# Ledger of designs, part 29: VHH binders against Radiation response metalloprotease IrrE (irrE)

Target 1, 256 residues: Radiation response metalloprotease IrrE (irrE), of Deinococcus deserti (c1cz84)
Amino acid sequence: PTALAAAKARMRELAASYGAGLPGRDTHSLMHGLDGITLTFMPMGQRDGAYDPEHHVILINSQVRPERQRFTLAHEISHALLLGDDDLLSDLHDEYEGDRLEQVIETLCNVGAAALLMPAELIDDLLTRFGPTGRALAELARRADVSATSALYALAERTAPPVIYAVCALSRQEDEGEGGGAKELTVRASSASAGVKYSLSAGTPVPDDHPAALALDTRLPLAQDSYVPFRSGRRMPAYVDAFPERQRVLVSFALP
Short names: E, the ipSAE of ESMFold2; O, the ipSAE of OpenDDE; V2, 0.75 times the mean of E and O plus 0.25 times the DockQ between their complexes.

## First folded at step 12 (VHH; framework vhh_gocatamig_d2)

Design q2 (from y5 with S53R; at its last look DockQ between E and O 0.78; V2 from the best seeds 0.00; counts 0 for: pae E 3.2 > 2)
Fold by ESMFold2, look of step 12:
Structure q2 (fold): chain B 256 residues (1-256), chain A 124 residues (1-124)
Amino acid sequence: as target 1 above (256 residues)
Amino acid sequence: EVQLVESGGGLVQPGGSLTLSCAASGFTFSSYILSWYRQAPGKKRELVAGITREGSKVYMDSVEGRFTISRDNAKNSVYLQMNSLRAEDTAVYYCAREVIYRNPEGYTGGTDYWGQGTLVTVSS
């Protein structure tokens, strides 16, 4: 298909190969595979990290939370893996240049970081055990120790049936000028499996009688026929699986 | 015992240049990460630039391309070359020594020693 799809597949392969030699996926374990590369932590202001191939150094901002350091390290390892694959690098330079090339490289390094932290085997196991559900999303985030949003995108990418995933949480209304506005359940992030043409925009309200709202209110998982509540007001039939977790709900919409 | 002594500050017109120096003593200079910070009146101290033991460099966005950090391990010194100076660069500039701490969740760092600072004033 596309050069970008092929590059993503290769990046996942490189991440999987690197990950196979690791004792785990925490920050200390990720460093286990760093041959000939010095890992150093230092203040970096607003910058999260960098890979310096001239000095063979990965730099990680010492002033950010450890979980952000872990993702950044996985991202910088992906830079090193990409630069070490002559065929991939050549293919990218043949297809892209300028700002677009830089954007593609950063996209690929995020793909590599996600693949390193959330191996395909883990995702596939969760899909087999729980199906493409809010529960599978919650378990992936928990077991891989990543944000629900990161898990959402990784899970959607490997889900074969037509499913929309969403992370929904309460937010205050800002549109009427009252500081203490009503709380409403809204979509914070969503992603869909391959071939699904529909998306839920961030900020889309979830009606109070929707299974996602009921699951959050009762703190009990709900799975039932319902609908996708698009921002336009359209209601597309879907089997909804809503998994409440603290002050949010992790949702899947299985489409016919 | 540990000393960091800055020099080279002064008054300069917009568009001008200055070189700050920091002479270090009382520790194994080559083993440490060195940084420059600055603090304008009424503002928090902020990172300007840092340089690793290996020579890798970090800059804040507003100074990248205008400032250059460097080190000379033989002279136990770190430098900040400041070009194309602007009024917003007016501040006291501090040399700093960085340390790294390991914990079960990862690594973190902090500044364990500061110099006394050198004033840079950019004014017409």
Scores: ipSAE 0.359, ipTM 0.778, lowest interface PAE 3.2, mean pLDDT 88
Fold by OpenDDE, look of step 12:
Structure q2 (fold): chain B 256 residues (1-256), chain A 124 residues (1-124)
Amino acid sequence: as target 1 above (256 residues)
Amino acid sequence: EVQLVESGGGLVQPGGSLTLSCAASGFTFSSYILSWYRQAPGKKRELVAGITREGSKVYMDSVEGRFTISRDNAKNSVYLQMNSLRAEDTAVYYCAREVIYRNPEGYTGGTDYWGQGTLVTVSS
């Protein structure tokens, strides 16, 4: 666990260093620091992208959405950064092998991608402006043009404890019958600030009378004392900030 | 006129090997990404492999390690070496020229020319 944490920290440093020299975060700007590497768009089937170190080419799937392409590009850039750090590679090879090594590398590249697209300065600015709220989460996702889930993990990592974030959305109840099953609000993703041992599991139902559900129904932001709705039925007291956006609710739970 | 002509298809036993060829004409071959697609009966056409101008290669997961795409710019040809063939590899295989489009939202890609296809049947 310590080795992985150190590797993640190093990837964030690499991404931050690389990002500091960029003129922007658009596709063209993201490539600015990679001399000798070519960006190529092509059909790649179910794959999002790849880095080819032999030919010095980053491949991006031309059949996926632009938002996904941008994250994928950041991920592939992170591959290049990782391969350029001999010390990090050596450490990884000492600690991991086979499929596990590959998994760790992919995880690190996701960490790098997130750090590249969501710089610490951006996150800190949003936390200062909006506090550790559902609004902050929504703004981070929007400004960085990343998924709410990606934003959620990045925001939680930099939020002082104790806070839990969640992305909630409507799901179709798999009722057995032919009829239009009632839509239920459920947790899609959740992450907590450092040191918080609690998390919400994906699929956790949110009660209809919960502030998150009310925010979605009224399409108005809602902040109040309430609870964390754990799957077990346990209700942990928390100050809840719920920010509705489209068909989802971005939620923060400030724990006592 | 742009032309892509596939060859090399046929009947092969499971575990066998086959090499497909695609001869291109009517365009600057070295300037384009080339791909192989396949379409099995009753299924959608799917990407099998692609190769960039620089020689970077992409494969679908089910053929990775078994199939090899290559190109010869001097011969205006792209190839697909297929090893360890399986019954599920049975399909019409198509050579394709890939193009990239830029729209206001980003980059999209598609095939603008197809070959006529060559049938590969893997059966005992």
Scores: ipSAE 0.750, ipTM 0.929, lowest interface PAE 0.6, mean pLDDT 93
ESMFold2 (binder alone), look of step 12: mean pLDDT 81; pTM 0.809

Design q3 (from z6 with N103F; at its last look DockQ between E and O 0.84; V2 from the best seeds 0.00; counts 0 for: pae E 2.2 > 2)
Fold by OpenDDE, look of step 12:
Structure q3 (fold): chain B 256 residues (1-256), chain A 124 residues (1-124)
Amino acid sequence: as target 1 above (256 residues)
Amino acid sequence: EVQLVESGGGLVQPGGSLTLSCAASGFTFSSYILSWYRQAPGKKRELVAGITREGSKVYMDSVEGRFTISRDNAKNSVYLQMNSLRAEDTAVYYCAREVTYTFPSGYTGGTDYWGQGTLVTVSS
């Protein structure tokens, strides 16, 4: 395993271990395992959060949405966990330097945050109940109170191949003209199960006649044989499960 | 009555330094987060720096490394040391008291009291 893969695995273990001792996953409960650390909400401009090890304070931007706040909190907790693991920290310093080290640390803290807010047991339960579907993705995001994008990555990682997940939403066509630009459905994020080489790029348009678009229009879940709509124009056959929400549709593509 | 009174603004040359002060009264100063905001002509008010009760500090990216926020609880005052000033730092600077509101769905925060502001002009 690559140094990064090993570090991610360790971060997940740390998060899981920390999470197992928590009385819950609300904001207060999330802090339960961090003795001597204070949680503070305040305006932070464009910054989501920070961990101050000098004063033992986790700062969360009070001006962002609650779901973003929770993820940020989990992310900052992950920073504390990472800093508490001397072996992991040493390994990271041995392998990475400068800006790259910082990037890796941020990546690991995101991994930790996801693992803390979306335990393996929760994901497995949802996959058992709903299968690898757009509905499973929607339920994960809702139950864990995380962004659909965060849920998407976590779900894909634990889904048996071959499946692609996507979050699709309406975007305004920046057409230069005065007229009410037609809203186009596009992929916002996509992730595939392990071993799947295909993914949908962000910004990929979804055709109006695609099940995902139909689901969004009708606001009814739709599952049927269809295709993965690649930006290249390639259509790969897939069983599509599309679960619409208010302004988005969560989609799974089961590949043959 | 809650009061925040800024001072220390003025005209300074690029590369110069200035220290702003905010004197607070009418509340338990040590219990609150204090911040500095600024508003340039034709622009929105923006957070410059914040300091928690514990002393944790937050900065806007553009001022990080140049500005330092500090507080003296004994004097009920918050300060903004501004170094290496630039033309783009020209603005009215405001002292603010921050509060956090708890909702069932999460937290939100905002300023409940503002100072009158002090003008900082950076010009050659």
Scores: ipSAE 0.769, ipTM 0.940, lowest interface PAE 0.6, mean pLDDT 93
Fold by ESMFold2, look of step 12:
Structure q3 (fold): chain B 256 residues (1-256), chain A 124 residues (1-124)
Amino acid sequence: as target 1 above (256 residues)
Amino acid sequence: EVQLVESGGGLVQPGGSLTLSCAASGFTFSSYILSWYRQAPGKKRELVAGITREGSKVYMDSVEGRFTISRDNAKNSVYLQMNSLRAEDTAVYYCAREVTYTFPSGYTGGTDYWGQGTLVTVSS
């Protein structure tokens, strides 16, 4: 496997080990596993958080929404876990340097945060009960109390069959004194299971007659044969499961 | 009564340096997070830097590498060393005491005391 795949696997192991000792996965419970590290909430402007190993402090921006604080804390815990694993850190420095090393470390800490907040057994249970569907995506986000985007990436990673997941929402502008454009349903985020060679770009419009658009309009789940609406205009056959939630629709495209 | 008194502002040329000081009284200084904010004409007051009780430091992106926050608990003072000053750094700078509140869904914070402010002008 690639050096990055091996590093991701190790990061998930570290996150799982940390999580096993916790009373829960809410922000307060995540703090419970910190040994010798002070957690401080303070204003941080546009920065979400930081880990300061010199002073043994995790900093979380006190002016952001609670769910963002929770993810950021999981991310900073992952920094601490990564820095405490000498073999992983050595392997990363052997393979990467400069800005690329920093990018890989941030990627790994996002992987760790996701693994901490969304344990593998939860994801596997939902995949068993609902299949690799928009409903499974919605249930993961709800049960793990994470954003649909975070759940989307975690679900895609553990999905064995070829599936593209997407979070779609209406795009509109409401400017005072100026008319807005027509509403259109667009992809806000997307990710695919391992080995899928196709990608669905953020911003891709979803046609009004697509099951995802119909599910959002009717507020009723729809599952049927349809297609992946690529930005290029290509339409690849897929079994579509569209699960509307609030002002968005959570979609899976099962590929042949 | 809690007091925060800034000093050290003034006129400086681009590329120059200034040190701002904030003298604190009326509270246990070492127990609090201290921050510097600034407000330019027509803009919202924005965080510049903060420092925890432990000495950990936070900076906004545009000042990191140029500004340094520090504290001296023996003198009940917090400082902002500003180097490589730019015209965009022109603002009134405020010393602030931060507090954190616990709620069932998480944590939030605010500034419960502000200094009067000290003007920094960066101009040729």
Scores: ipSAE 0.459, ipTM 0.816, lowest interface PAE 2.2, mean pLDDT 89
ESMFold2 (binder alone), look of step 12: mean pLDDT 81; pTM 0.824

Design q4 (from z6 with R53K; at its last look DockQ between E and O 0.82; V2 from the best seeds 0.00; counts 0 for: pae E 2.3 > 2, unsure alone 62.4 < 65)
Fold by ESMFold2, look of step 12:
Structure q4 (fold): chain B 256 residues (1-256), chain A 124 residues (1-124)
Amino acid sequence: as target 1 above (256 residues)
Amino acid sequence: EVQLVESGGGLVQPGGSLTLSCAASGFTFSSYILSWYRQAPGKKRELVAGITKEGSKVYMDSVEGRFTISRDNAKNSVYLQMNSLRAEDTAVYYCAREVTYTNPSGYTGGTDYWGQGTLVTVSS
């Protein structure tokens, strides 16, 4: 309906079509679907990568971590896919220009990269097997080998019931006159399924007696009726599923 | 023996221009990625620009739009055209050959040969 929503949908379609022909989603496999485009790893300073349509080259910074290289490659493949779709490119130039067009293109390439690395069939399988839960979020991140934040947004996008997802972790607070090493469980990222009118802000503290805090402390999953701990102090009823993982907890808030 | 020999450095006023050249020998020039690095006094050596065998170019942010890297495979040479020079561009500039290899964690690379350097001084 919006021009951006339509463009995102098309970008996901292009990514899905590209991915269908791949032997896998690892870095080596991602290039198998491109014809006439070469992949070059080289030092690139602060840049992660680039797509050069003039010379038919994707450039990836050789000195960054493998996880970053993989997502960057998927992002640059998305640039190539976008440039190869005349209708999408034309629609973008009709709607956007200048700095806004550049920003939209980068957003779309992130959408394409996410769709390429986290196929809809994988997400739907995990939602079927585990429900819209913290466990499903953890499994998506693990199986797609992506950050919990990337998995969070992808999972929320495809979740039909009203659910808020969050990644929560301990953070250290610095205050004048108080102990600077105190740790507090806070929301690091959050996203909600379509139609949910509530948002859970990054940095929102999670009370120590909340199921998410208890799950992290005990290292045991916990699911029970509880609440969404909004930054405002409001406590909205929700069924909480908290899945602890390393130094964080992956949470779903199922809304009535 | 692999050799990279820079030339073209010198003293120039702010806003001026210089062209650096790097003559390469002892290897198949057209098969390699070549780069320019620079090192200002008391600072670490940093990438300025790079060029692939296909002609794709990379620049550091502070020089993009002012510097142009190019190569001439027939002359086994790589060039750095430096325009709109600023005092912060003062450094020894090095020509470099890049290599890329796969390790179990992913792709990495490095510079395996350096030129002797050519000094560029931007001062009024």
Scores: ipSAE 0.467, ipTM 0.824, lowest interface PAE 2.3, mean pLDDT 89
Fold by OpenDDE, look of step 12:
Structure q4 (fold): chain B 256 residues (1-256), chain A 124 residues (1-124)
Amino acid sequence: as target 1 above (256 residues)
Amino acid sequence: EVQLVESGGGLVQPGGSLTLSCAASGFTFSSYILSWYRQAPGKKRELVAGITKEGSKVYMDSVEGRFTISRDNAKNSVYLQMNSLRAEDTAVYYCAREVTYTNPSGYTGGTDYWGQGTLVTVSS
């Protein structure tokens, strides 16, 4: 666990260092620090991207959404950064092997991607402006042009405890029958600030009378005393900030 | 006129090998990404392999390690070496030229030209 934590920290440093030299965070700008590496878009089936160190090419799936492409690019850049750090790579090989090593590498590249696209200063600025709120989460996702889920994890990591964030969206009840199953609001992703042991499980239903559900229905932000809706049925008191966006609602739960 | 002409398809036993060829004409071959697709009966067409102008290769998971895509720019040809063939590899295989576009939202791409296809049947 300590080895992985150290590796993650190193990846964040690499990403931050790389990012500091970039003229921007658009696709072209993201490549600015990678001399000799070519960016190529092409159909890749179910794959999002790949780094080819032999030909020094980053491949991005041209058939995926732009926001996903950008994250994938950052992820592949992170692969290049990781491979460029002999010490980190050596440490990883010493600690991990086989499929586990590959999993760890992928995890680290996601960490690098997040750090590259959502620098610490951006997150801190948003937290200062908006507080630890659903709005902050929405703004981070928008400004960084990343998925709400990616933003969620990054924001939670830098948020002072005790706060839980969640991305909630409407899901179709897989009812067996032909009929237009009622859409239910469920948690898609959740993450808590450091030291908070609680999180919402994916698929957790959000009651219709919950502020998050009301925010989505009314399309108005809501902030009020309410509760964390755990799957177990437990209701933990919390100050809830719910920010509706399109077909989802970004939510923060400030715990007492 | 852009043309892609596949050849090399046929009947092969499970575990067998086959090499598909695609002869291209009517465009600067070396400037384009080329791909192989396949379509089995009742299934959607799917990407099998792609090769960039630089030589980078992409494979679908089910063919990784068994299939090899290559290109010869001097011959304006792309190839698909298929080893350890399985029944599930039975399909019409298509050669494709890939293109990429930039739009305000990002990058898009797709196939702008297809070959007529060549049938590969893997059966005992």
Scores: ipSAE 0.789, ipTM 0.946, lowest interface PAE 0.5, mean pLDDT 93
ESMFold2 (binder alone), look of step 12: mean pLDDT 79; pTM 0.798

Design q5 (from z6 with N103E P104G S105N G106K; at its last look DockQ between E and O 0.75; V2 from the best seeds 0.00; counts 0 for: pae E 2.3 > 2)
Fold by ESMFold2, look of step 12:
Structure q5 (fold): chain B 256 residues (1-256), chain A 124 residues (1-124)
Amino acid sequence: as target 1 above (256 residues)
Amino acid sequence: EVQLVESGGGLVQPGGSLTLSCAASGFTFSSYILSWYRQAPGKKRELVAGITREGSKVYMDSVEGRFTISRDNAKNSVYLQMNSLRAEDTAVYYCAREVTYTEGNKYTGGTDYWGQGTLVTVSS
């Protein structure tokens, strides 16, 4: 496995160990594991948060939504966990430097935050109960109280059969200068289970006659044989499960 | 009665330095987060810097490296050291006390007291 894959695995282990001692995963429960660290909410402009190991303070922007504050807290806890693991730090410095090292550290802290908020046991239960479906994606986001995008990546990572997941929503088309502002259904985020080389790129349009578009229009779940609508125009056969949710649709594409 | 009194504003040439002070009274100073904000003509009031009870500091990007916030709990005062001043730093600077309110699962925050402001003018 790559150095990045090994670092991600270690980060998930650190998050799981931290989470094992918590009474729950809500913001108040996450604070329970903070021994000797002060949690402070304050205006921070455009910054979401920070971890200050010198003063033993986690800073969270008081001007953002509560669900963003919760994710930011999990992210900053992950910084503290990473800084406390000498072997992980050494491996990262052996492999990365400069701006790339900073990017990897932030990626790892997002991995840690996701693992902390979405325990493997919860994901596995939902996969057993609902299968690798748009419904499972919706239930994970709801039960873990995380964004659909966060849930999508976590669910894909633990899905064994070949599946592509997507979150699709209405967006304005950029047709430059003449008639911009028309709304179309596009992919906002996508990820695939292990071994699947393909996912959908952000901005990929979903055709009006696709089950995902029909589910959004009718506000009713649809599950049927159809296809993956790649940006290239290629249409790969797949069993599509589309779960509409307000102004978006959560989709899985089960591949043969 | 809570009071925040700024001082130290004035006229300075580009590249110069200035130190703003904010004297606090009527509350337990060491228990609060203090911030500096500024408002330029025609612009919205914006956070410049903040400092926690523990001494952790936050800066807006455009002043980081040039400005330093500090506090002296014995004197109930917060300071803003402004170096390498630019014309764009011209504004009224306000001292502010920050609070966080908790209502169930929600954390909300804001500034509950403002100073009167002190004018900083950076002019060639």
Scores: ipSAE 0.459, ipTM 0.806, lowest interface PAE 2.3, mean pLDDT 89
Fold by OpenDDE, look of step 12:
Parts: C-alpha cells; structure tokens; sequence
Structure q5 (fold): chain B 256 residues (1-256), chain A 124 residues (1-124)
C-alpha cells in the first residue's frame, strides 16, 4: 500500500477507536473523548473551522449550516487525533513536505471526519437493509447528518463492486442570454466501489428520459435497467436505482 | 452600559503600519470574544480578525501575516496591529463584541455591540 493509503487506514482506525468511546454523535458527545480541549463557536468569515493546539481550542464557524459545522468539528477532532499519533505524524513528515504535507494532512482529516461521523457498522447496516441503492445513500446522509457528497464517498468505499454512486442536481444552463435558462440535471459528485475504473464527471448532463431525471420529476423512487450516462455520450448498461430528495437525485448504478 | 471605543485610525502611506485600539466598558471583558471588522465605501462590512477568550485568533485571508489581533484583559482592550498596509485596506474599522446563540438547530454567531468605528486611509 502507498504511504497515503496506509495513513488513511490509520486515520480510520484512530477515528473508529475514538468513536467507540463516545456516548453519541451530537456536538457535545463528539467532544467527549478530548480532555482539556474546548469547543468554541465564532464568526470565522469564509473559514469553516480550526484546531488551535496552543490553546487547546477547536473553533467552528458559527455562521455556517449545522451539517457543515458537524463535519468541520469531526475534521478538527481528526486533526487532534492525528497530532496525538506520533508514529503517523513521523511517517507523514518522512514522506511529505511543504504544501504537499499540508494537503495530505487535510485529506487525512477529511478521512477521519468521515469515519467518525459514518462508522463502518452504520454503513454496513444500511447496505444490508437497503442494498447498494440511491436509497441507501440518502439514508446514510440523513442518519449521519452529513452532505450527500460525503456520504457518497464513504458508501462507495464499503460497497462491493461493481457499483457507481452519483449525486445529481438541477443546474442553471449558463446560457449567454438574459432569459431564464432551462434547468438541467447534472452530476454533482460521483464515486465508484473499489476496483471500478469508471466514474461520472461532475457536470455530466443527465438526459431527461433517464430514470434519474424521471425520479426527480415524479418525486418517486425508480429502479430499472438503464445505463450510466457518461459525458462522452457512452451509455454503459446498468441497473439504476434513483432516489429523489428535495432538489436532488441520489443514484446508484449496478454494473453487470 | 456596554461601550466600545475605537482609536488609532488615520492616514498612512502604502507599506506603512498602524495600531488600532478598542477600549471596552460596561461588561466582563474576559468573558467575550472580540473582533475587528471593516467597511470600505460601497462594500459590505467584513470580518478582519477575531480573538477568543482563550486567545485563539482568526484572520481573514487577505490580512493574514500582516495584521495581528491581541487583547489585554487587564485593560479591557483589544488591539489590531496592521503592517504592510495596502490601498485596499482603506476602510472604517469597527470593534465588536461577539456572541453565540442558537437559532433552531444552528449555532449562530453574531455581533451584539459595535464601536463607532475609526477611519483608516491608506494613500500615497
């Protein structure tokens, strides 16, 4: 495994270990395992949060949405966990430096955050109950109180191949003209199960006659044989499960 | 009565330095987060820097490395040291007391008291 893969695995272990000792996953409960660290909400402009190891304070932007705050908190907790693991930190410093090290640390903290908020047992339970479906993705996002995109990556990682997940939403066509540009359904995020080489690019249009589009229009879940709508125009056969929620569609593509 | 009084504003050349002070009264200073905001003509008021009770600091990106916020609880004062000033730093600077409150399921932060502001003009 690459140094990064090993580091990600270690972060998941740290998050799982930390999470196992928590009385819950609410904001107060999330802090339970961090002795001597204070949680502070304050205006932070465009910044989501920060961990201040000098003052032992986690800062969260009080002006952002609760879902974002909670993920940010988990992210900052992950910073604390990472800094508490001398071996991991040493390995990272041996392998990376400068801006790249910082980027890797941020990536690892996102991995930790996801693992903390979406424990493996939760994901496995949902996959057992709902299968690898758009519904499972929706339920994970809801139950863990995370973004659909965050849920998508976590779910894909634990889903047996071959499956592709996507979050689709309506976008305004940047038509040059003053007129009310037609709303188009596009992929916002996509991720595949391990070993699957295919993914949908962000911005990929979903045809109006595609099950995902129909599900959004009718506001009814739809599951049927159809295709993966690649930007290239390629259509790969797949069993499609589309779950509409608000102004988005959560979609799974089971590949043959 | 809660009061925040800014001082230290003025005219400075690009690349120059200036220190703003805010004297607070009428409340337990050490119990609150303090911040500096600025408002340029025709622009929205924006957060420049904040400092927590514990001393943690937050900066807007454009001032990071140039500005330093600090507090002296014994003097009930918060300061903003501004170095390497630029024309775009021209604004009225306000001292603010920050509070956190719950709105629904959201932890919302807001300013409940403002100073009158002090004008900083950076011009050649």
Amino acid sequence: as target 1 above (256 residues)
Amino acid sequence: EVQLVESGGGLVQPGGSLTLSCAASGFTFSSYILSWYRQAPGKKRELVAGITREGSKVYMDSVEGRFTISRDNAKNSVYLQMNSLRAEDTAVYYCAREVTYTEGNKYTGGTDYWGQGTLVTVSS
Scores: ipSAE 0.755, ipTM 0.937, lowest interface PAE 0.6, mean pLDDT 93
ESMFold2 (binder alone), look of step 12: mean pLDDT 81; pTM 0.806

